# Ledger of designs, part 7: VHH binders against Serine/threonine-protein phosphatase CPPED1 (CPPED1)

Target 1, 314 residues: Serine/threonine-protein phosphatase CPPED1 (CPPED1), of Homo sapiens (Human) (q9brf8)
Amino acid sequence: MSAAEAGGVFHRARGRTLAAFPAEKESEWKGPFYFILGADPQFGLIKAWSTGDCDNGGDEWEQEIRLTEQAVQAINKLNPKPKFFVLCGDLIHAMPGKPWRTEQTEDLKRVLRAVDRAIPLVLVSGNHDIGNTPTAETVEEFCRTWGDDYFSFWVGGVLFLVLNSQFYENPSKCPSLKQAQDQWLDEQLSIARQRHCQHAIVFQHIPLFLESIDEDDDYYFNLSKSTRKKLADKFIHAGVKVVFSGHYHRNAGGTYQNLDMVVSSAIGCQLGRDPHGLRVVVVTAEKIVHRYYSLDELSEKGIEDDLMDLIKKK

## First folded at step 1 (VHH)

Design f02 (framework vhh_7ubx_2)
Fold by ESMFold2-Fast, scan of step 1:
Structure f02 (fold): chain B 314 residues (1-314), chain A 118 residues (1-118)
Amino acid sequence: as target 1 above (314 residues)
Amino acid sequence: QVQLVESGGGLVQPGGSLRLSCAASGFTFSRYWMTWVRQAPGKGPEWIATITSGGSTMRDDSTKGRFTISRDNAKNTLYLQMTSLKPEDTALYYCAKGLYYGSEFDYRGPGTQVTVSS
């Protein structure tokens, strides 16, 4: 399978937006609705982690294929269908230029082609997708394969922002691209305030924090204290309610003022003791309600009645 | 009409054990994830453990090996078995319908007090 074939199935972001959700149809409140969030399928990591050498690119990933196929099958059975399925980065394990990257990418494309075409895919870049220190070349490769690395879209009066968090971690090899995202983000946050969106929601791979805004720098799993505070304050000022992330391979998060930081555990390799899973996110006029489901639980039982009842309310 | 009623708390010496219960009514208990949360005096709520409708468990690392969450769907009851109790475990313990995320729950009970003191 080729990039062109994959592009026809995936609702790729282009020109900093998603064609699957035309702004002229989506700018007014049409909720409640829900979407599904997954993170870190990261084909190859289970084997790489087990060897104690995560730089090897991971030469086996059959378990990640089965887990991601289970996730797709569970999502496809949901009724009503979710508005979209977002993957919050680290799509594959092998970093740019490393062995197994092409094979992992082709296998993930094959698995994702099984997602119901009525359910758009929203793809977020992670550090393994573009490098811990991205370059113009690694960003361009991602955009050719999966779509834009940052973009915005509207669903039923709610503004969604997808950010490339690697520019916040280390922009040293692409400072102009980081500056372009910063300018674009400030414009999107201004639009959120001007249009009085019902909610504004952010997706990015690296969490702002794991437990609290004032926590110490982890140097890998959270953004630096200076950076996270600056972003959190911008989000709060614009009325952003929640940031969803992956990267940590464990469920985590907390609240800073009126902003929730929600870290979702992985579809693929677990680094803690959480089950492999997906997060169900329900958006109502008043609030955003979410719950992490193990793949087995979601496959067996679907979404619990208490969350589904929220979708029936005006 | 959703109700959660915790019981089983009390005064216990360090190293002791307690089993907390949460009786659920007003909803189909077997279909919902259930959580134990505690709140110590002067502190915010702290997540302890969650059990899925299918019985899979998720636990906080600080209490793992000492606390075990379980459920009995036939009795609509959630349990927390606590062993090797420490003074730092002194708190009001709540059961909650759903998974803890920030300060929001689908619903939570009034709590049961656990005091660990010699």
Scores: ipSAE 0.000, ipTM 0.141, lowest interface PAE 17.7, mean pLDDT 86

Design f03 (framework vhh_7ubx_2)
Fold by ESMFold2-Fast, scan of step 1:
Structure f03 (fold): chain B 314 residues (1-314), chain A 118 residues (1-118)
Amino acid sequence: as target 1 above (314 residues)
Amino acid sequence: QVQLVESGGGLVQPGGSLRLSCAASGFTFSNYYMTWVRQAPGKGPEWIATISSGGRTMRDDSTKGRFTISRDNAKNTLYLQMTSLKPEDTALYYCAKYPWYSGTLDYRGPGTQVTVSS
């Protein structure tokens, strides 16, 4: 085991890959398996939302700490252990350069260190992590703190792609970085086609859409119509079955052709009626099955038998 | 100076109806997406609905079919028509310019109280 693995440090993506899943051991189907998806712990947002000053970093986040600790405890108790725990962006509320960012970051790192070392963390950047309009400097800061902003990894014959969706929202201050991700993505999607992966799955913070590919531009919660159609068509052509996102702080989504768009509600601040929760995602040879659980449901009762039966060995 | 002023709240019986209004001034209202948000006693704020400058709407699933967001750009006014009110709808209701994440909630109003009880 490496020093990083042995020392209780969470695994960071580096060099556009995740060392916790060596490609040479993970390229062939070895499912079924499952993973846990959370979104928007966003330490500071509950207070910022309640005071009406969401551009401030929010000066209290004890509730988000408790909710995220509950999520970690629930995940750690699952048997068998999930293959990984992915957080689909907006790790903290304070934007780059804003008050409370350092304190929120250190508290989240502390909470995440409690995740069982056998369960790798997969971290996706959100707009609050990198800025609504990212720069080379904000991207570099994120990569130093959390790991690469976009990367790929394989688990049991399934290709996972993590994208920095802020480049799709507003690349005006870093067009070269956006172009680099576009080229890298096209290469990864080509690999997915050529290798005949069992499934290809995308994680990005901003949803392509909330209900329908043809819905109006929201200017914040969904990608622009031109951008989402271009990305969706690329994904469909490469055989991507599902995109998982956060950002909306509500459960939402829909289907465009054979591509599912799944928007997961938040661990932290809710903007709708959904409970604070996590999504359980089961990957079988034939399909991807998922279900949103409140933190209380998952911590008290675990995963329902119908989902767990899909994972059990013959 | 940007100002938002909500009105139309009050005490209503379960199954009743209320129409909330939000009068906007100090900005070009017709150019902005507008939203309704509520905060129930002992709960955090909850988004209800957003309406685009052109009148297209996004709504929370729990209120679909009961609540309708609309706007009158000529009068700089945002509306929320509430029907089939339930005790769970008891909250302070705010209007705000959208998106709330960009500091636009600095331009939310003081709110109007809706109480649903028999």
Scores: ipSAE 0.000, ipTM 0.360, lowest interface PAE 10.6, mean pLDDT 86

Design f04 (framework vhh_7ubx_2)
Fold by ESMFold2-Fast, scan of step 1:
Structure f04 (fold): chain B 314 residues (1-314), chain A 123 residues (1-123)
Amino acid sequence: as target 1 above (314 residues)
Amino acid sequence: QVQLVESGGGLVQPGGSLRLSCAASGFTVSSNYMTWVRQAPGKGPEWIATIYSGGSTMRDDSTKGRFTISRDNAKNTLYLQMTSLKPEDTALYYCARVYTYKSGDYTYYFDYRGPGTQVTVSS
């Protein structure tokens, strides 16, 4: 049991909200702040990728432990402390029912318990966490282990939405759960419009797109053209400024109308040229500014002055 | 049962053209990433082109002006159209279903691969 946990469990999203940010205290703009975003620690993937068979659960993950520990240590040293640390899915590599899943989960819990108690964790589900085709059972397992798969919270007048993007990819085994998220999302977007939030920001594991809204459908890394256009339209109409995702293990993204799609590279296994890293996201009254840092850069030098100065100017 | 079978290779003169075919069975080509790869004697495999499930294509810069990947969804068949062939294009050409890949180091992981069709460019 840690002080960040009740009954030996992480502080988790429950009832479609995050208790670390009481709505009564967070509904109004309080000035600029920042948060840290990571994606795809995905314990086990480096070994599985190296074998040429990513369907195996990955029987070694010491490198991912070291990388994620470095990330936590770097975050804990930041001054002022970030408002929260969000992980944009694929927490572990072993899919539901696969070997090594329990051991990878327990090791990640141990690493994440080292995060400073003043920095709430925001956990997003990925395809490896609940399956490419989720079921009621895999969703329920995730919710018991990590917290709600979709929820909302407010920080200083800014609305944050966490979505389970696997329902958009393949809801065939849990259509009622997908429908429940769709209804809930429409309600949250209505609230964003009615309350005139300073910004609305979305976290989901699968990117809407990697470069352009009109790009061709990709089986795995982007949502289908019909789905991403429908979601982007809903987000734009509600005033959502940015969607942050993982999944691609590379930095990518683009802009569609007034909506930014930001794909952040991985803490764990890299599939492109990016270093293992974290994204620093600064929220001001006018805009959202972000920058990807290697773990070494953030650990050794912290956040660059040009970003930190945005927080100091009230 | 998944199977890929290439055809259309043979002996061709420099400057000539060939169209390779890859007949797929046991799965739908249009629902998968499909690729053409070649391997010359004593050389490692070289990626030529990939067609995404949605129909867009990626091609290697060194051959993209001469080689075109395409598919016929009704025939469940993948094609490689090769023009302006050179002696250095001599290789075993095979098609594969891409399971996953590392773009940064050009490593591709195939769950299924055909036996290949030999292309020889010589006078």
Scores: ipSAE 0.000, ipTM 0.121, lowest interface PAE 18.2, mean pLDDT 86

Design f05 (framework vhh_7ubx_2)
Fold by ESMFold2-Fast, scan of step 1:
Structure f05 (fold): chain B 314 residues (1-314), chain A 120 residues (1-120)
Amino acid sequence: as target 1 above (314 residues)
Amino acid sequence: QVQLVESGGGLVQPGGSLRLSCAASGFTFSHYAMTWVRQAPGKGPEWIATISYGGSTMRDDSTKGRFTISRDNAKNTLYLQMTSLKPEDTALYYCAKDYRFGSHYPMDVRGPGTQVTVSS
């Protein structure tokens, strides 16, 4: 049973777990199933981007509200219902302490309350949610507002890991928190190996890479080469199949050995040529299949039969 | 490796025109906002204009009517068309890969610049 929170009802992660999916009921394979992934609703960015000053908090975000409401309505209409809806960070644009942050947060909470209660929300922190350089204070603010910044949960024999990727980008102001996540992650990956989970899947805001493991450091959109290689090797050793991220506001990714890096474009502001959209992710016993849908496509036509047929392969 | 190479600068008389180019390589040009910045002798850098990945433009008010930023994604090239040039437009002009104006992460990636001198 999920605990209610002030300002709405969400399935908030607490104690590094998600109560909506009790481990004792979810540790054995009972797929196939699917979930919906969105990224970067980032209320305020469209206006900030249009002014040429993205360091401001963006004083208008009506378009992001409409886009995110469209996303929620499309998700609520899906049959069968997705197992959960994950948002891969940058929930709002205004950085900690910046103008409009409170208003953007309250508007996003209002929009997300419209998600069908049968569809748990999984919330991932992005750099705009906790700062490019997080502090104990900005992490605590996020955890009070949205739930734990890193946690794990099980669905039908599949282990899901949510990571705070800002600790990988710049932990200089909170090294003990970064160390705690590193230790916790090593423990979770050990559990994945010991239990022989059907799949292990990672959600984090910043991509490991945009095209290849050996690509140059972008200094913003990808993790540093040394960091991404260390994480990728840990994931591969533990049997992680895919990492899903946002941050880039374009669809991107690649494969390193047996690990897929999948970067999903934004619900909100686009920085490339992709439409505003959501990714449908189907999990079968053998493989993970995903496809990016524009909000209009998903709203008007739903999920294509070739993906839905994978769920019927019991 | 990300590379930006500016060209098209030179000596021009007041009231003249120049078109600057910036050739980009080593990244997916069409996925990034691009910015023109100038640095006058003995002064810090001044922002001129940014063009989004989709072609939307943001321009400094003091140059808005005289300068036009544009891009050709098929050629990985950024342009700045300058008209009605004034002596105070004398500067080194450079382009930058820019996601967020005012953030040093994207603005640290810039070209070496092309010199524009407006003199009678």
Scores: ipSAE 0.000, ipTM 0.220, lowest interface PAE 14.1, mean pLDDT 86

Design f06 (framework vhh_7ubx_2)
Fold by ESMFold2-Fast, scan of step 1:
Structure f06 (fold): chain B 314 residues (1-314), chain A 119 residues (1-119)
Amino acid sequence: as target 1 above (314 residues)
Amino acid sequence: QVQLVESGGGLVQPGGSLRLSCAASGFTFSKYAMTWVRQAPGKGPEWIATIWSGGSTMRDDSTKGRFTISRDNAKNTLYLQMTSLKPEDTALYYCARSPYFEYGSLDYRGPGTQVTVSS
């Protein structure tokens, strides 16, 4: 039996909740606080991208191991410690059923075991984790390995929602699972309004949009225009302030009617000009402030004083 | 079966223009996202632009104002129009196919066409 199965090393979501943050103790505002967000360690992609050979190129991921180890080391050195470390999907590159998936998964588990036990790990599913077209089998495999694909948790009066965005992209092989998430989400958004949470924050792998709500459908990096507008309107009505995503391997985003869409670049393979990095997110009573840091910058200098000053208790 | 063949590269002076073409065969071209990538000597590959089946495009900000990606589904051809070329644009340019709209996962890549910007 692994420590991850016992829940000792990984704070895995179960029953649509995260035991590391008991709701009874977290429902009242106790901020300000901060957390760290990473995306797309995606073990295997750097080699696959460099060779242009998806099946054969993904057979090496030592660089992604080093980058993710650097990220974990940087996070572990932060003082005060962040409330949690969230990974916004595409944990590994090899799709369900593909070669190297087991090896990539075991290496990522090993790296993540080094995260300080005082810092809960929040895991979001990406398309490479459950497939572009998920099935009951691929979702169940993810849940056994990493924890629930969608769930909610509270920290200091703030509601966090983790969504499986692949159900929004292509639910054709699991329509009942998509319907279950939709019903659950509507319930969570109702709870957010009823309990008057300080903020509601969403994590999902695929961005609603990359720049603007009215942008054209990308058919891969953003959700379809009809879907993203429907979700954005639901989020705005419930008081959601920000959606954090990965998937794009570049920093991006925009604002729609007081809802921020924040796309974070990758720990692993870069598709643009951003450095490998992590996003520091500070939550205050009035606002959510965030900044992307290169792994080198965060490991060498830590978090800048202007952000840390926001968490000082007045 | 699946083939991608680039053409249109060559020697051009700084400030000049080139139009690259990628001829696709062996698959239903109109259903796939297509990408242009370049690789300079001694450097890793750099993504330039992607065009999806519906015609939407995404471009690297550093080249966005100078390079335009387009496609002609009737001719099974992908294009990259390059203007205001700079010496740093010197690279091997290749096109790639993304299965099922999956950008970043390149299942087939062409051999590339060389672009050299110098006098």
Scores: ipSAE 0.000, ipTM 0.246, lowest interface PAE 15.0, mean pLDDT 86

Design f07 (framework vhh_7ubx_2)
Fold by ESMFold2-Fast, scan of step 1:
Structure f07 (fold): chain B 314 residues (1-314), chain A 119 residues (1-119)
Amino acid sequence: as target 1 above (314 residues)
Amino acid sequence: QVQLVESGGGLVQPGGSLRLSCAASGFTFDDYAMTWVRQAPGKGPEWIATISSGGYTMRDDSTKGRFTISRDNAKNTLYLQMTSLKPEDTALYYCAKEWYDSSGYFDYRGPGTQVTVSS
């Protein structure tokens, strides 16, 4: 399907909101629901990794196309349909300005157009999408291609926040954009407190931490200790329950006070021993329950009854 | 110019041990995380372990009981101590300077040292 067809593209965040979930319909708790989370389809990475030349955009990505198509097919078969499908960054491997970026982008758009139109896409920027050191130009390119790099939306009284974590990693070339996100985030967290949201959930590409809040700086896979503590404290004060991230290409995470850090493994290239997969996230009035599924497992058996029973009980 | 040179590989019998070394030059070794990666014949590369500049380690669960990553900042050298080696550990072992991109990949990798586990 071409991008020129009316309603034929995926949902895009605009004006720091997601039109698929109008606030006037989503402000109050409506009972349990679930969504699907994927990370790092990262078209091009499997070939780049196999050659050890990850500075280039990777010149083959057919395996990532097949894996992402399998993910989309598995999601489309789920009954009831998930409320949305979120991708936690690194949509493609080729960095801004690198070879194969345009081709990887168009192939991913084609695959994502196959997602059931009733299932909104929530797209999170990763470092490969906007650069390790973002600029106004790379952020603008992302926003034109995929939608806003940070935004909020409500589903049944639950606040979802999508953050551009590259501003936390290295804002040196766009300090004003980082400051704008910080001000916007503080406003959103204030709204969460004032409205007594059922839950607040954060999506960002880079994890706060991989195992614990006090772990050493990795200088790549986790945010710096000063930054992660500042963000975690803000989240905890506002009642944020969980942060979901990608970036690490392995399942990881931990808990700091009442805040869960959940790192989800990749649809695409694996760096650990997890299978290519998706995370099923069930939201109830009392808790958020999630489980990582291999693509084969989700395709063949769907979601296990213990998770589905949580959305049927109330 | 960044240079990484791995050594210490060779032929070893199942149940044996090897210590791999990676000599680093051309950058301030103490400032960077260092990683061991292996590539078995007919397979893609597999991450083994990373050690931060401060000595904090992250390890693949399948090997962490048998493999230990360490560093000597005074010698600009990264080590991988391997015990209870299995035929499945046969691979080319690479060291890598710092993670470079979102995949956790490095901006430079050495040429590797071959480990063959066979009777």
Scores: ipSAE 0.000, ipTM 0.211, lowest interface PAE 16.1, mean pLDDT 86

Design f08 (framework vhh_7ubx_2)
Fold by ESMFold2-Fast, scan of step 1:
Structure f08 (fold): chain B 314 residues (1-314), chain A 117 residues (1-117)
Amino acid sequence: as target 1 above (314 residues)
Amino acid sequence: QVQLVESGGGLVQPGGSLRLSCAASGFTFSYYWMTWVRQAPGKGPEWIATITRGGSTMRDDSTKGRFTISRDNAKNTLYLQMTSLKPEDTALYYCAAGSYKLYEHYRGPGTQVTVSS
C-alpha cells in the first residue's frame, strides 16, 4: 500500500499494482474521467544543460522546483479532481551514483508531498532515475525510493501499464530483470484481452518513435527500430490505444496502425520551443483525447470547456 | 524578487580581520551552492571560495589558509571570515548563487574591502 514517510505519503506501487486503485472497485467502466500527465521535471538539468556538461548532475535546480510547484498548484485547484497525476520519468537529473542525486530526490519528494492526497501519484522511471544501463542495484534504489519500476492498475474499466523502458534500451547488465518484465507484460496484455478492457494505455519514459514507426534510430530519444516494432505490434494486438512518453523534452509523436505514440514535453528543461507544461488526458468510452497546456495556461484558465464537456456526467 | 546584500567591508589595517556577510532573499538559499568572488581595481574577477548545499567547501589555494567560507541556512546567510589581511586583498567582494566556475545565477552588488596602513 502507500508508504508513510517524513513530510508526506506516496501511493507507491508495490507487488506490481497501485493500492490506491483496488481492482475490485475499478474493473468496470466508470468513465468518462481525466488524468494529468507531466514529464521530465528533471531537477538539475537546466543548470547542467547550460554548462554543456549534463554528466555533472546539475548543482542547482531552483527553477525546476518553482516550475514543479506551479504544476502541483495548478493540478490541486482543478475541479473535478483528476483521477491521478502521472510523471513519465526523469524525475531528477543526477544519474545513480552522481553528485546532487540525494538532494534532488529529497527536494522533489517535498514538492510532490503538496499534491492533494485525493490525487494518486503514478511514477515512471526514466534513464536518469535508473541509469542508461540499469543494474539490479539501480532498480532496487528506484523501487525503494519511488515504488515499483513497472506495474499495472485499473481506473474505471481502463488498464494502465507502466513500463521500465530502460530494459528495452540496454538490458546488458540485468537480462533477468528485462526477461521478467517481458513475461509480466505479456501476461498483462493477455489480461487486457480476456477482460475486454475499455482501453489499455501505456506509460514509458523512452518513446517508441518521435514521428513514425519506420524512422531511423536516434540512438537516444527513440527505441531501436527492431524493439519499437516488436513492442508496437504487441500493443496493437492487445488493443492498446496510446503510449505516453517523455524523454525528448518536446511535444512529438505519430500513429502506427491505430496505436498513438504521444511524446509530452517537459515540466523542467525545454530542448525545443514548447513551453513548460502538462498534458490533460480525457478518457471517454469511445476515445482518448489529450492536449498540452503551458503551466501558465493551466494555472490561469484551467482546462478548456471542450475537454471538460467530455468528462461531464451523462 | 531576488536579493543578495553583502556587508562587513571597510577599511582595515594589514594583519587585520574582517567577517563579510551576504543576506539572501527571494529564492531558496539552501538549494544553491554559494560563492565569494572579488574584483581588485583594474583586474578581472577572482574566485575565492564556494560552499556546496551540504556545507563542503572549495577554496582558492592562494587564500585558503586565511579565508573561511561558511553558511547558515536557517538565516539565509553566507559568510567569509578573512584573517591576516594584506594590501593585495583590497577589492570589491561579492557573493553569488551558483558555482562561479560553472554559472553565476544571482550576484550581489558587493562590499568594498580596503587594506592599507
Scores: ipSAE 0.000, ipTM 0.112, lowest interface PAE 17.6, mean pLDDT 86

Design g01 (framework vhh_7qbe_3)
Fold by ESMFold2-Fast, scan of step 1:
Structure g01 (fold): chain B 314 residues (1-314), chain A 120 residues (1-120)
Amino acid sequence: as target 1 above (314 residues)
Amino acid sequence: QLQLVESGGGLVQAGGSLRLSCTASGFSYAMGWFRQGPGKEREFVASISWSGGSTYYADSVKGRFTISRDNAKNTLYLQMNSLKSEDTAVYYCAAKYRGYYTSPDEYDYWGKGTRVTVSS
C-alpha cells in the first residue's frame, strides 16, 4: 500500500477533515507554533499573462516550477519545522478542460512531493482550479486530485477552516453544493464558539476585500459587498480573527472590526511590485503575527529572530 | 438582457489611430475587446475591470492600445495608436458580470462588431 492509494502524498483532506492533525490530539492549546502560507503558484500564468491569453492554459511554466521548488527548499530548511504549508488556491493556471492542465497538475504534484513529510500540505481551491463558475464535475475533479474543497482541522487548540470561495463568487451551476458549504460553515462556526478555540483562522482563495469592507466591488479580486459583509459578520460573531487569501497576486488587506483580512502575494506570477514569496504566520495564545518574505530572503536568511522568539516555550 | 453596440471602426493608413467605443444598455459589467481577422479565431485584445483599476493587454498591442471606461456613461473605449496591417479585423466588445478574462468563452454578452481596416 502506498500513500497514493491512501489519498496521495499530500495528506489529502477527506470527510471534511485533515487526518494529519487528529482532533483528539489537537483540540487543546499546545502553542505557540507557526505555519507557512503561499498562494498562486499558478503554473502557466507567467507565460499566459505575458501574451495576454490569461484564460488559455499557458504553454510554458518552467519559471513557476523553479520558484515553487525554491519555496519548497526554503520551507524544508526551517528549524523548527512549520506545522503545515498552506497554498491559498490557484495551484495551476489551466482551467478545467483547458490545454496543459494535466501537465501543469503533474508538474506541481512532483514539486510538492519534495516537501518534508513532517510538514503537512493544506490545499485551497482557486478559480483556476475549479472554474470561475464551478460545477459538480469540476468540484469532483478537484477533490479527486487534491482533496476536499472545504474542510476543517485543529492544530494546538486553533481551528482552521478552508473554504471554497468560488461558491460565494458564482454558485449558479451548483446551488446545492453552495448550500451544503453554507450549512457546514455555520456548524463549524458554532463549534468554534462552543469549544472556545484559542483562535479560529479562515483560508479561502478570493479575498473578502483588498483594503476595506466598504470598498467598491472589483468584480474579480474581491467578493461582492453584500457577500463579504455577510461572511465577515458571521466570522466576527464566531470569533474568527483572520482570513488569509490569494488571488490578487499582491500583498493587501485591512481590518474590519476585530477581523483581519490578509491578502498574500504570489509564489508565481506577480501582478504588482511584490517579490515572489511566502508568508510566515506565528500563532501565540494572545495574537497572530505574520510577515511576508521574498523567496530569496527566506532561502538565504530564514525567519527573523523577532518572529522565532514568539514561538519559544516560556 | 444587456446589449452592446460598438462604433468607431473604419479605414486607416498604417501608423494611424482610431478610437473604438462600446455602449451598454443597462448596468455596468467587467468588459473587454476581442478581434477576429479573416480566417482566424476570435482573439483577445484588452480587458478592464469594472472600476477601471485593472487592465490587461495582449502582447501584440501593448504600448499601442489603451483600454478605458466611463461608468457614468456605461461606455468602454479602445484607443488604437500606431496601427499595423495585422490589426485589420472586426473588433468586438464583450461584457461579463465579473472578471476580466481573455477567453471568448468567459464572456456573457457580445456586440455585433465594428470593422477596422489598416492599409499600407
Scores: ipSAE 0.000, ipTM 0.224, lowest interface PAE 15.5, mean pLDDT 86

